# VHH binders against L-Ala-D/L-amino acid epimerase, part 26

Target 1, 347 residues: L-Ala-D/L-amino acid epimerase, of Pedosphaera parvula (b9xek4)
Amino acid sequence: MQIKFWPQDLKLAHTWTIASSVTSGSDVTSVGIVQLTDRDGTVGLGEAAPARRYNESTPGSLDFIAKVDATKLSFDNIEASMKYVESLASGQFAAKSAINVALLDGAARKAGKPIYDLLGLGFRNNHHVTSFSIGIDKADVIRKKVLAAEQYPVLKLKVGAADDKANLAALREAAPQKWVRVDANEGWKTKEHALEMIEWLAQDKFIQYIEQPMPADSNPKDIAWLKARSPLPLFGDESYHTAKDVDHCAECYHGVNVKLCKTGGISNAYEALQVARKAGLKTMIGCMIETSILISAAAHLAELCDYLDIDGNLLTTNDPYLGVTAEKGLLSFASAPEKLGLRVRAK
Below, E stands for the ipSAE of ESMFold2; O stands for the ipSAE of OpenDDE; V2 stands for 0.75 times the mean of E and O plus 0.25 times the DockQ between their complexes.

## First folded at step 8 (VHH; framework vhh_8fcz_2)

Design m3 (from m1 with G56D R100Y S106L; at its last look DockQ between E and O 0.38; V2 from the best seeds 0.00; counts 0 for: pae E 13.7 > 2)
Fold by ESMFold2, look of step 8:
Structure m3 (fold): chain B 347 residues (1-347), chain A 121 residues (1-121)
Amino acid sequence: as target 1 above (347 residues)
Amino acid sequence: QVQLVESGGGLVQPGGSLRLSCAASGFTFSRYAMNWVRQPPGKGLEWVSGISGSGDRTIYADSVEGRFTIIRDNDKKMVYLQMTSLKTEDTAVYYCAKGYSEWYDLGFQYEGQGTQVTVSS
């Protein structure tokens, strides 16, 4: 097996006002790309999108990938390949995701199937909806972004800061009846404050759920107290890293957010989704800022999800790959350039 | 396979009433929110109303609140839209739509032909 890997900078989409308040370095995030090629010439692509929240970085991910002996990887035995990769270090979930996704891309191509068929899931085009994210900003900028996002049937609004009420008001001025998913990103520090904010959100008729209202390291009894009183569904994001977190999350939340770079790839994300479903949790799959490689990889798991939030490539201006599309927020592989594997190709 | 069959539309004078029905099959009905959406002539889809899987929460578009009532019967696998005080602008094809979860949200799965409601003097 041959392995190639390199960093890829992604440029975030910003309005003129945001571009003026953010340096060029702040407008850019970095991911790692992996390409595996076996002796038969079959190619698999993968991607690492590490997050500071989990103490990972793109240089660290690429350094880990540089240590991988490609002669120990095989498209014919992903389990053994990943057992080897996991033995090299604990953590490094974004880097492990890149390897796992590349292995599945190649294995599925050799099997003559897209990944969703290799997994026995299938995929219904134009059935699955992704939300589209609106970040914290000045009210005028929020209104403009919401109007520009009219085609998307569901928005994600980031909260957890002082201006939450003003930001929702700005969104509702532009879109009074659009469904919104709220992400607090651990921003409400006490159960009492979290409950106040959730009860305020419930007065809005069009809030679907709230992600991670309190810090993941909060006392579980406080999160369970909140769950018992919440008029809206609560989803664990930072609290749900792998399938091992399922019992804690079943106690504390109504659903969980799985991300490929938290689990270490499709194989573990599949397990994390199945385990959550068996525990009675609602499921969603989310993302970081990513190219079409990871966004398409996540879409292959869509049939296991109640919700999707895989807009990471839509928030950039320079995604270098083609794969799953999200016209009007509806996910589709119908026009994807590849028929097999991830169904992804470089532009 | 999800199947939704709408019925009960027709011609009605302004101020009149109609009751739309939707027969559902191919999924565990009570585990999913249900919605009504409509498409006025020459226009895009407009969400009208939603109801949670258990039926304990309902929600309405501002344009229909107070005039329309969404109802579900989980034993019969039916959802209804009771429409009163109908206006010319209510003229549309009405579709029943399945949500993705127990909680009400926009349904993106509408599979039926819809049912035509025409409000005209």
Scores: ipSAE 0.000, ipTM 0.261, lowest interface PAE 13.7, mean pLDDT 88
Fold by OpenDDE, look of step 8:
Structure m3 (fold): chain B 347 residues (1-347), chain A 121 residues (1-121)
Amino acid sequence: as target 1 above (347 residues)
Amino acid sequence: QVQLVESGGGLVQPGGSLRLSCAASGFTFSRYAMNWVRQPPGKGLEWVSGISGSGDRTIYADSVEGRFTIIRDNDKKMVYLQMTSLKTEDTAVYYCAKGYSEWYDLGFQYEGQGTQVTVSS
């Protein structure tokens, strides 16, 4: 096995601001691309999209990948490969995700299958709808963003800032009847404040659910308190990192958001989704700002999800890959140029 | 596994009426709200109507309010959409969608193939 990896800059279509990171106002974000090649010439692609929220970075991911002995990786034995990779560090989930995704891509190609078939999940074109995220901004900009996102039937509005009410009003002015998901990104610090905001939001009949209303390190009793009183479903994002968090989230939330960069790849995301479902939780799959590599990787797990928010590539202007499409919010591999593995090809 | 099968679509003239049906299986039907959504030609999916698990609450998009009626039969595990005063703008593929809970909104997943409604003079 050979491993190549390099950074990729992604240009954001709009300035991205969330409640948890005021500093994320950069117009450019970076990811790490991983390419595995076996002796037969089979190629697997992966991507590391580290999040600052979890103290990960692209340079850190690249450093981690550089330490990986490629000779210990095999498309024929993903489990053993990942066991090795996981032994190298306790963290670095984004980097591990890149390797896992690449391994599955290669394995699936060797098997002559797309990953969703390799996993036995299948994929129904035009069955799954992804939301489109609207970042925090001034009300007038929110309006413009919403208008620009006209093709998308479901929006995810970021909240947790001072102008939440104005922003929702602006959104509704531009889209009076669209379904909206709300992501607070831990912006509401107290259970009382969270409840107040949720009750206010619940007055809008087209709000679907609230994502991560309170900080993940909040007292679980407080979150459970909120859950019991919330008129809207609550989804854990920062609170649900891996399958190990299922008991906590079962007590505190109605659903959970799974991300490949949190779980360490498709394999662990698969587990995280299954465990959540078994626990009676609703499931969604999310993303970071990513290329079509990771977005497509996530899409391969769509059949395990009640909701999807995999729009990371749609928020960029220079995605160098082609994979799953989301025209009008409908996920489809029908037009994907590659038929096997991730079903992703470089432009 | 959740299964939803839509039927009842067809060609009608403006001002006409049509009744859509959806047969549901694979879940405790009365525990979940049911919805109708539609996809007009060249447009994205749009929500049309919802009904609570018990059937005691209904909600409609502004565009169909007063013209469409959503009904459910929990014994038969059926949900219906009675459409009246149909307009050309109502032309779309109509889908039945399962809700999140007894009343919570749907997640926009298609379980069936939908049924075509065409309103044309």
Scores: ipSAE 0.018, ipTM 0.357, lowest interface PAE 6.9, mean pLDDT 91
ESMFold2 (binder alone), look of step 8: mean pLDDT 89; pTM 0.913

Design m4 (from m1 with G50Y R57Y D105N; at its last look DockQ between E and O 0.01; V2 from the best seeds 0.00; counts 0 for: pae E 15.1 > 2, off the site)
Fold by OpenDDE, look of step 8:
Structure m4 (fold): chain B 347 residues (1-347), chain A 121 residues (1-121)
Amino acid sequence: as target 1 above (347 residues)
Amino acid sequence: QVQLVESGGGLVQPGGSLRLSCAASGFTFSRYAMNWVRQPPGKGLEWVSYISGSGGYTIYADSVEGRFTIIRDNDKKMVYLQMTSLKTEDTAVYYCAKGRSEWYNSGFQYEGQGTQVTVSS
């Protein structure tokens, strides 16, 4: 096995702001790309999209990948490969995700299957709908963003800032009847404040759910208190990292948000989703600002999800890859040039 | 035809400094990001540093962060890597690598022979 890896700049279509953090302060973010090639010439692609929330970075991810002995990786033995990779560090989930995704891509290609078939999940074209995220901004800009996102039937509005009410009003002005998901990104610090905001939001009949209303390190009793009183479903994001968090989230939330960059790849995301479902939780899969590599990777797990928020590539202007499409928010591999593995090809 | 010619390598003691240079030709230089990559003995090719086409954005591997600086001169079609506080683990053949596409890197294109950097006491 050979490994190549490099950074990829992604230009954001709009300035991106969330309650807990501001992206790189620039309209440009970076991800790490991984390419594995075995002796037979089979190629697997992966991507590291680290989250600052977890103290990971693209340079750090690349540095970690640099430590990986590619000779210990095999498309024929993903488990052993990942065991080795996991032994290199306790963290670095984004980097590990890149390797895992690349391994599965290669393995699936060797098997002559898309990953969703390799996993036995299948994929229904034009069945799954992804939301389109609207970042925190001034009300007038929110309006513009929403108008620009006209093709998308479901929006995800970031909240947790001072102008939440104005922003929602602006959104509604531009989109009177669209379904809206709300992501607070841990912006509401007290259970009372969270409840107040949620009750206010619930006056809008087109709000679907609230994502991560409170900090993940909040007292679980407080979050459970909120859950019991919330008029809207609550989804854990920062509170649900891996399958190990299922008991906590079952107590505190109605659903959970799974991300490849949190779980360490498709394999662990698959487990995280299945465990959540078994626990009676609703499931969604999310994303970071990513290329079509990771977005497509996530899409391969769509059949395990009640909701999808995999719009990371749609928020960029220079995605270098072709994979799953989301015309009008409908996910489809029908037009993907590559038929196997991730079903991703470089432009 | 894309041409990349690296220079500036050599033998240096730990803690020393070197400046690598890369002369580029055969493409619109300012429209492509440039990278430095290196191949340590017995290891694969690894990314070291990235600089955008305009030079306004740079990133580094954690292993070299704070010690290495990537700079480019679009008028001269040159990219540089200033290395300071060199360590034995920095020993490698260094290559400059062009981004494969304008505005984004879909892979490395390195055409040069590289320049050997050896850090030893």
Scores: ipSAE 0.000, ipTM 0.224, lowest interface PAE 12.0, mean pLDDT 92
Fold by ESMFold2, look of step 8:
Structure m4 (fold): chain B 347 residues (1-347), chain A 121 residues (1-121)
Amino acid sequence: as target 1 above (347 residues)
Amino acid sequence: QVQLVESGGGLVQPGGSLRLSCAASGFTFSRYAMNWVRQPPGKGLEWVSYISGSGGYTIYADSVEGRFTIIRDNDKKMVYLQMTSLKTEDTAVYYCAKGRSEWYNSGFQYEGQGTQVTVSS
C-alpha cells in the first residue's frame, strides 16, 4: 500500500477588536492529512487534528505517521492494520485517527458503501443538528458573530473567563430564545464556583447542557458532588478519551463528548459511543478545528449520538475538501461529491 | 414511528380558558420530556412550556407563567396545556413536542399538525 501525508494549514474565520486599537487576526492552525492507496488504486483519506491539551502536535503526528510501514496496512483487514499501528507507540491518538479513518474510507469504497452503511448505522439527511461555536470575546464582537450565525438553530458558547455573564447577555441581546450549549473547557476550578455558574446559567431557560465544567483531573468526589446538585446536564469532554473512561464518566457526568482524535479514529469512537449508551450516558460527538475529512468522518457516527458539535470546518475560510454539509445547522450527505467511503473529495 | 396529535384548539374571547391535548404514540412516553411550542401568525416557533418525563418538574416561558399549566398522564400517554386568562397575543398554532430526554433543555421535535388557538373578540 502507498502512504502519503502532509500538513495542512487552516485559517480561522474571524475578526476582533482590542481596547486600544482594531487589529485583524489571521489565526492559523494545522492538521495532518493522510492518503492511503492500495494496488487497485483505491484511495482512502484521513486526518489528524491534534490538540495541545493532550500534548500532541501536527509535527508529532506526522513524525508518527512517517514510522508506519504501509506494507502492513490493508483495506481488507482494518483490525490487524490498527493492531500493528497501535504497537508502534502509546498515545498518538490524532495520528492513529488519521490512519483509521483512511483505512475505513478505503474499505468502505471497496465494499461499495458509505461508512455509515458499512457500520450498519445509516444516516438520515437533515435530521442531525450541529451547533455553531461562538468564542470568548468582547460583547460587541459576540453580538456581531451571533447575528452572522442567525441560520444556526443551536449555538455553542465558550465560557470560563471573567466576563462570562456579559458574554451571555450579549448573545441574548442578539438572539433572545436561541438554544445554547455551553463549554467551560475545565475553566471552573472549584465545585462551589462551578455550581454558582451553573445555577446562573439555568436561569436563562435556553441552555441545553454544560461541557466539562471542572478540570478533568479534579477529585472525582467533587465532580460527582457537582453532578448531584446541577440543574443542567453535565458532559465530560476532556474526561472521556476512550471507552475505558466510561465508569468514571457515568459517576461524574450525565453525558460524554466523543472525538475522533481522542479515541484514535472511527473504530474506537464507535465503541466509545456504544459503551457510553449502554452505561446510560447521553452521547455527543465533537471535533477540533478540522477539514471536511474529519467532520464527515464524525457525521458517519451521527445515528449513535444525542447531540453533535461538528462545526470545525465551518469556522475556517479554506477547508480544502467537500463532504457533509451543514446548511442551517442540518447535516446532510445529499450533495456530497462521493457516494462511497467518507463521501469526501478534494476541491 | 413517533406520532403526536394535538387537539382542543378553538376560538375564545380575551380572558377565556382553553385546554389543549396531545396524544402520543410510537415511543416510551415516560422516558421523555414533553414541550408545548407555538407559532403566532407570521412568526417563527416559540417555546411555551416543558414537563419532565415523570411530571415532577415544569417550566414556563415568562410570557405565559402563571396563566398556563402543563400536565401529563403517563398511563394514557397524554400531555395537556391548561390555558387561562388568554390574551390576543396567545393566538397561534400550538404543537406538542417530544424532548430528547427527561431534561427540559434536551431539545425537542414536533411531529403533529398542531391545533389552532384564536383569541379574539
Scores: ipSAE 0.000, ipTM 0.235, lowest interface PAE 15.1, mean pLDDT 88
ESMFold2 (binder alone), look of step 8: mean pLDDT 86; pTM 0.875

Design m5 (from m1 with R57Y D105L; at its last look DockQ between E and O 0.01; V2 from the best seeds 0.00; counts 0 for: pae E 15.4 > 2, off the site)
Fold by ESMFold2, look of step 8:
Structure m5 (fold): chain B 347 residues (1-347), chain A 121 residues (1-121)
Amino acid sequence: as target 1 above (347 residues)
Amino acid sequence: QVQLVESGGGLVQPGGSLRLSCAASGFTFSRYAMNWVRQPPGKGLEWVSGISGSGGYTIYADSVEGRFTIIRDNDKKMVYLQMTSLKTEDTAVYYCAKGRSEWYLSGFQYEGQGTQVTVSS
């Protein structure tokens, strides 16, 4: 096989500062793109979206990919290919995701199927809803962003900081009955403080769930204590990295957030979703800031998910790929440019 | 293949009561939250109430809380909206809507023709 890989900068859609100063360049993030081509000319695309939280970076992801011997990869044997890739290093989940997604894209194209059919899942157009993220800002900017996001039936709001109450109030001024999912990103350090904040959120009546209220490295007894008392469902995000975390998360949370760049790709995300479902956990699939490659890859797993939060490409101005769409927050492949594989093509 | 059939609408005087029904088919009913949404004349769609798959968790828009009660019967695959103390602003076409999961209410997927509620003197 031939392997090509390169970095891709993504520019965030909303940079809002005081009108007299706009900071250029500080609103860019980077992903890695992988392209595999076999002897038959079949091409598979993948993407690495590493997160600093897990001590990964785009340069580190590309360095790992550079060490992969492409002659040991095959669209005809994903399992053996990934066993080789896994043997090269522990970790490197974003880089492994890029390779796994590219392998599945190529394999599905050779099989004459989209990935969701290769997995036996199918995909119902306009059935799956994604949340849309509202960035933290001053109150008047939050109101404008919320009004501009009217088409989306559910919003995502960051909490876990001192300004949480003001930010929710600004959102509610613009959208009194909009459903909101909140993400505390490990922001509430004690179980007592977390419970206080959750009880406050519950008074709103339109909060669907809370992601990762406490640090992932908290005492599990404290997280379980919180779960037992919470009036709102709790989802493990940072706490759920791979399927191996399922027993811990079943004790500590009501549901889990799976991300391709935490599991190392579609193959492991499929397993992580299935073991969570069998353990009685609600499931969601989330994302980082990503192109349509990873967003479409995640959408192929949508039939295993109770919730979706895959708006990463919608938050950018320069997504270089076409794939799954999210008009009115409804995911669809109906207008996707490819009928096979990931159903993704460069613009 | 999801079917939702609303009924029970009609003309009611202010202060009156009415009970809406929704018969559901084409999906595993108890695994999904159910909602009532409404469209007042000349207005956009407005969420009214939701109920979890088990029926143990209910939630209401502020404008109807205390006056409306959402109920489900998982054996009969029915959801109801008991409305009391009706006001003229409750005039709307009412739709029932399937959620995406047992616990969480998101999206407003409605398949039926709705049922008209008119509150007037």
Scores: ipSAE 0.000, ipTM 0.215, lowest interface PAE 15.4, mean pLDDT 88
Fold by OpenDDE, look of step 8:
Structure m5 (fold): chain B 347 residues (1-347), chain A 121 residues (1-121)
Amino acid sequence: as target 1 above (347 residues)
Amino acid sequence: QVQLVESGGGLVQPGGSLRLSCAASGFTFSRYAMNWVRQPPGKGLEWVSGISGSGGYTIYADSVEGRFTIIRDNDKKMVYLQMTSLKTEDTAVYYCAKGRSEWYLSGFQYEGQGTQVTVSS
């Protein structure tokens, strides 16, 4: 096995701001690309999209990958490969995700299957709908963003800032009847404040659910208190990293947001989604700002999800890969030039 | 598009010397640090040496310090690695890697095919 890896800069179509990162008004984000090649010439692609919220970075991810002994990786034994990779360090979920995704890509290619078939999930084209995220901004910019996102039937509005009401109003002005998901990114610090905001939001009949209203380190009793009183479903994001968090989230939330960069890849995301479902939780799969590598990777798990928010590549202007498409928000591999593995190809 | 083309590798005996070259194009060469990295058989990428955009600052991995010298020619858009006192453990594919800035940063971008260096008796 050979490993190649490099950073990829992604240009954002709009400035991205969330409640937890007031200062991160950057127009550019970076991801790590991983390419595995076995002796037979089979290639697997992966991507590391680290989350700052979890103290991960692209440089850190790449440094971690640099420490990996390629001879210990095999497309024929993903479990053993990952056991080794996981032994190298605690954390580094984004980097581990990159390796896992690449391994699955290679394995699936060798098997002559897309990953969703390799996993036995299948994939229905034009069935799954992804939301399109609207980042925090001034109301006039929100309006412009929403208008620009006209093709997308479902929006995800970032909130947790001072101008939430104005922003929602702007959104509604531009899109009077679209379904909207709300992501607070831990922006509401007290259960009372969170409830107040949620009750206000609930006046809008087109709001579907609220993601991570309170900090993940909040008292679980407070979150449970909120859950019991919330007129809208609550989804844990920062509170749900892996399947190990299922008991906590079952108590505190109605659903959970799974991300490859949190779980450490497709394998663990698969487990996280299944465990959540068994616990009676609604499931969604999310993303970071990512190329079509990770977005497609996530899409392979779509059949396990009640909701999808995998728009990371749509928010960029220079995605170097072709994979799953989301025309009008409908996910499809039908036009993907690659038929096997991730079903991703470089442009 | 960033292009990096490595050359100069070969088979040498322990204690021997080699000079690697890298031709760069597709970016403002003098604005970016350049690095040499290597991938030993079966191992991950190992950073070897770096040189600042201006060439005024150089740094080496402990394993090569005193034996390797990195230099660059900004007019020619070339970076070089002079290797001396080569050891068997220096056997690797060597890559030229572009930094993200004038200074050394983790996470190197390398686009080339690399050049094979084999040190064997």
Scores: ipSAE 0.000, ipTM 0.245, lowest interface PAE 11.8, mean pLDDT 92
ESMFold2 (binder alone), look of step 8: mean pLDDT 86; pTM 0.892

Design m6 (from m1 with A33Y R57Y; at its last look DockQ between E and O 0.01; V2 from the best seeds 0.00; counts 0 for: pae E 19.0 > 2, off the site)
Fold by ESMFold2, look of step 8:
Structure m6 (fold): chain B 347 residues (1-347), chain A 121 residues (1-121)
Amino acid sequence: as target 1 above (347 residues)
Amino acid sequence: QVQLVESGGGLVQPGGSLRLSCAASGFTFSRYYMNWVRQPPGKGLEWVSGISGSGGYTIYADSVEGRFTIIRDNDKKMVYLQMTSLKTEDTAVYYCAKGRSEWYDSGFQYEGQGTQVTVSS
């Protein structure tokens, strides 16, 4: 097997609030791309989107990938291939995700199936809704972003900072009845403050759930105390890395957010979703800033999810791949350029 | 304090070969991604090839893949570009360039005067 890998810079779209016009500037983040090619010429694509929050980086991910002996990988035996890859180091979940996704893309192509059929899940076009993210900003900027996002039926609002109430008020001025999912990203440090903010959010009537209200390393008894009193569903994000976290999250949350770069790929994400469902947890799949490779990879698991937040490529200006689409927030593979595997192709 | 000194350029005929060298000093060489970039006559800079700090990852522009090989020697603090099957479009001033980190990112520093490669009959 041949392995090629390279970094890919992604340019974040954003609007400036200082001028009267919307301008697209760019912050840059980096992902790693992997391409596996079998002796038969079958190609599989994968992607690593590491996050500093988990002490990973694109340079570290590419260094790990460089150590992989491609002769020990096979589209015909993903389990053995991943046992080898996992033996090379602990951690490196984004890099392992890139390899696992590429292996499944190739295996599914050889089997003549898209990945969702290889997994026995199927995919219903235009059934699954992704949220679209509105970041923390000044009220005027939030109003403009919300108006520009009118086509999306569900928004995700980042909170956990001092201006949370003003930011929600700005959103509601622009969209009084839009459904909103809230992500605090560990921002409320005490259970008493978190409860106060959750009770305030519940008065809005159009909040679906709250992600990670408190730090993942908080005393579990405090998170469970909060769960027992919360008028809104709570989801663990930073608290749920792999299926091994399920007992903790079942005690502390009503649902969990699975991400491919936290689990180390589709194989482990599938297990993490199934284990959470069996434990009675609601499930969602989320993402980092990613290309259509990982966004499409996540979409192949959509039938196991109650909610989806896979807008990472929509937040960029330069996604170099085509795959799953999200017109009006509705996920579809109907226009995808490939019929098999990941259903992704370079532009 | 970064110093990069390119050498090995010259005049060659199409189909010929050259090996460019770059001597590096003033930084911890093995901790940085290294590149070759070139400036053809009357044109802007274009990226040619890159190599990770360890040397385990190499990448090439489409126009040179299969013809050029980037190599580094971390003990000697050298980076090389082995060029074969040279074409007239390879005519340029070649610079070696230090990356911002051990691994590829979008930024380069080049500090030397470069070395001229001229491919003509």
Scores: ipSAE 0.000, ipTM 0.125, lowest interface PAE 19.0, mean pLDDT 88
Fold by OpenDDE, look of step 8:
Structure m6 (fold): chain B 347 residues (1-347), chain A 121 residues (1-121)
Amino acid sequence: as target 1 above (347 residues)
Amino acid sequence: QVQLVESGGGLVQPGGSLRLSCAASGFTFSRYYMNWVRQPPGKGLEWVSGISGSGGYTIYADSVEGRFTIIRDNDKKMVYLQMTSLKTEDTAVYYCAKGRSEWYDSGFQYEGQGTQVTVSS
């Protein structure tokens, strides 16, 4: 096995701001691309999209990947490969995700299958709908963003800042009847404040659910308190990192947001989703600002999800890959030029 | 190094009961799901049951739901499988497995030698 890896700059279509952090002061973010090639010439692609929230970075991910002995990786034994990779560090989930995704891509290609078939999940084209995220901004910019996102039937509004009410009003002005998901990104610090805001939001009949109203390190009793009183479903994002968090989230939330960059790849994301479903939680799969590599990777798990928010590539202007499409928010591999593995090809 | 040692297997008649035990070491026990898997004669590995790190949540294969109970003791680093209403089809080598696999309900990693459970008249 050979490994190549490099950074990829992605240009943001809009400035991206969330309650917990500013993703970038610039209009550019970077990801790490991983390419595995076995002796037969089979190629697997992966991507590292680290989250600052978890103290990961693209440079750090690349450094980690640089330490990986490619000779210990095999498309024929993903479990053993990942055991090795995981032994190199306790963290670096984004980097590990890149390796895992690449391994599954290669393995699926060797098997002559797309990953969703390799996993036994299948994929229904034009069945799954992804939301389109609207970042925190001034009200007038929110209006513009929402109008620009006209083709998308479901929006996700970022909140947890001072102008939440104004921003929702602006959104509704531009889109009076669209379904809206709300993501607070831990912006509401007290259970009382969170409840107040959620009760206010619940007056809008087109709000579907609330993501991570409170900080993940909040007292679980407080979050459970909120859950018991919330008129809207609550989804854990920062609170649900891997399957190990299912007990906590079962107590505190109605659903969970799974991300490949949190779980360390498709394999663990699959587990995280299945465990959550078995626990009676609703499931969604999310993303970071990513290329079509990771967005497509996530899409392969769509059949395990009640909701999807995999729009990271749609928020960029220079995605260098072709994979799953989301015309009008409907996910489809029908036009994907690659038929196997991730079903992703470089432009 | 992860170590898992299973015990408690044996010969039992249909309708009988057995309790399996697994002693774990070499990792932060309470942090991980623990699972029981089994390998029937001539068949592949089959997932049986799982329990969350805290023990607050348990899951079972449909084939054993209502008959088997998984329990863990984090202080002792033990996981147990109480089996009741045993059937001939429950005959297998049973393994304790740490929650490491490509997919949740298949391909679990196990380190122990397993314990033989035979259900026969």
Scores: ipSAE 0.000, ipTM 0.232, lowest interface PAE 12.3, mean pLDDT 92
ESMFold2 (binder alone), look of step 8: mean pLDDT 86; pTM 0.891

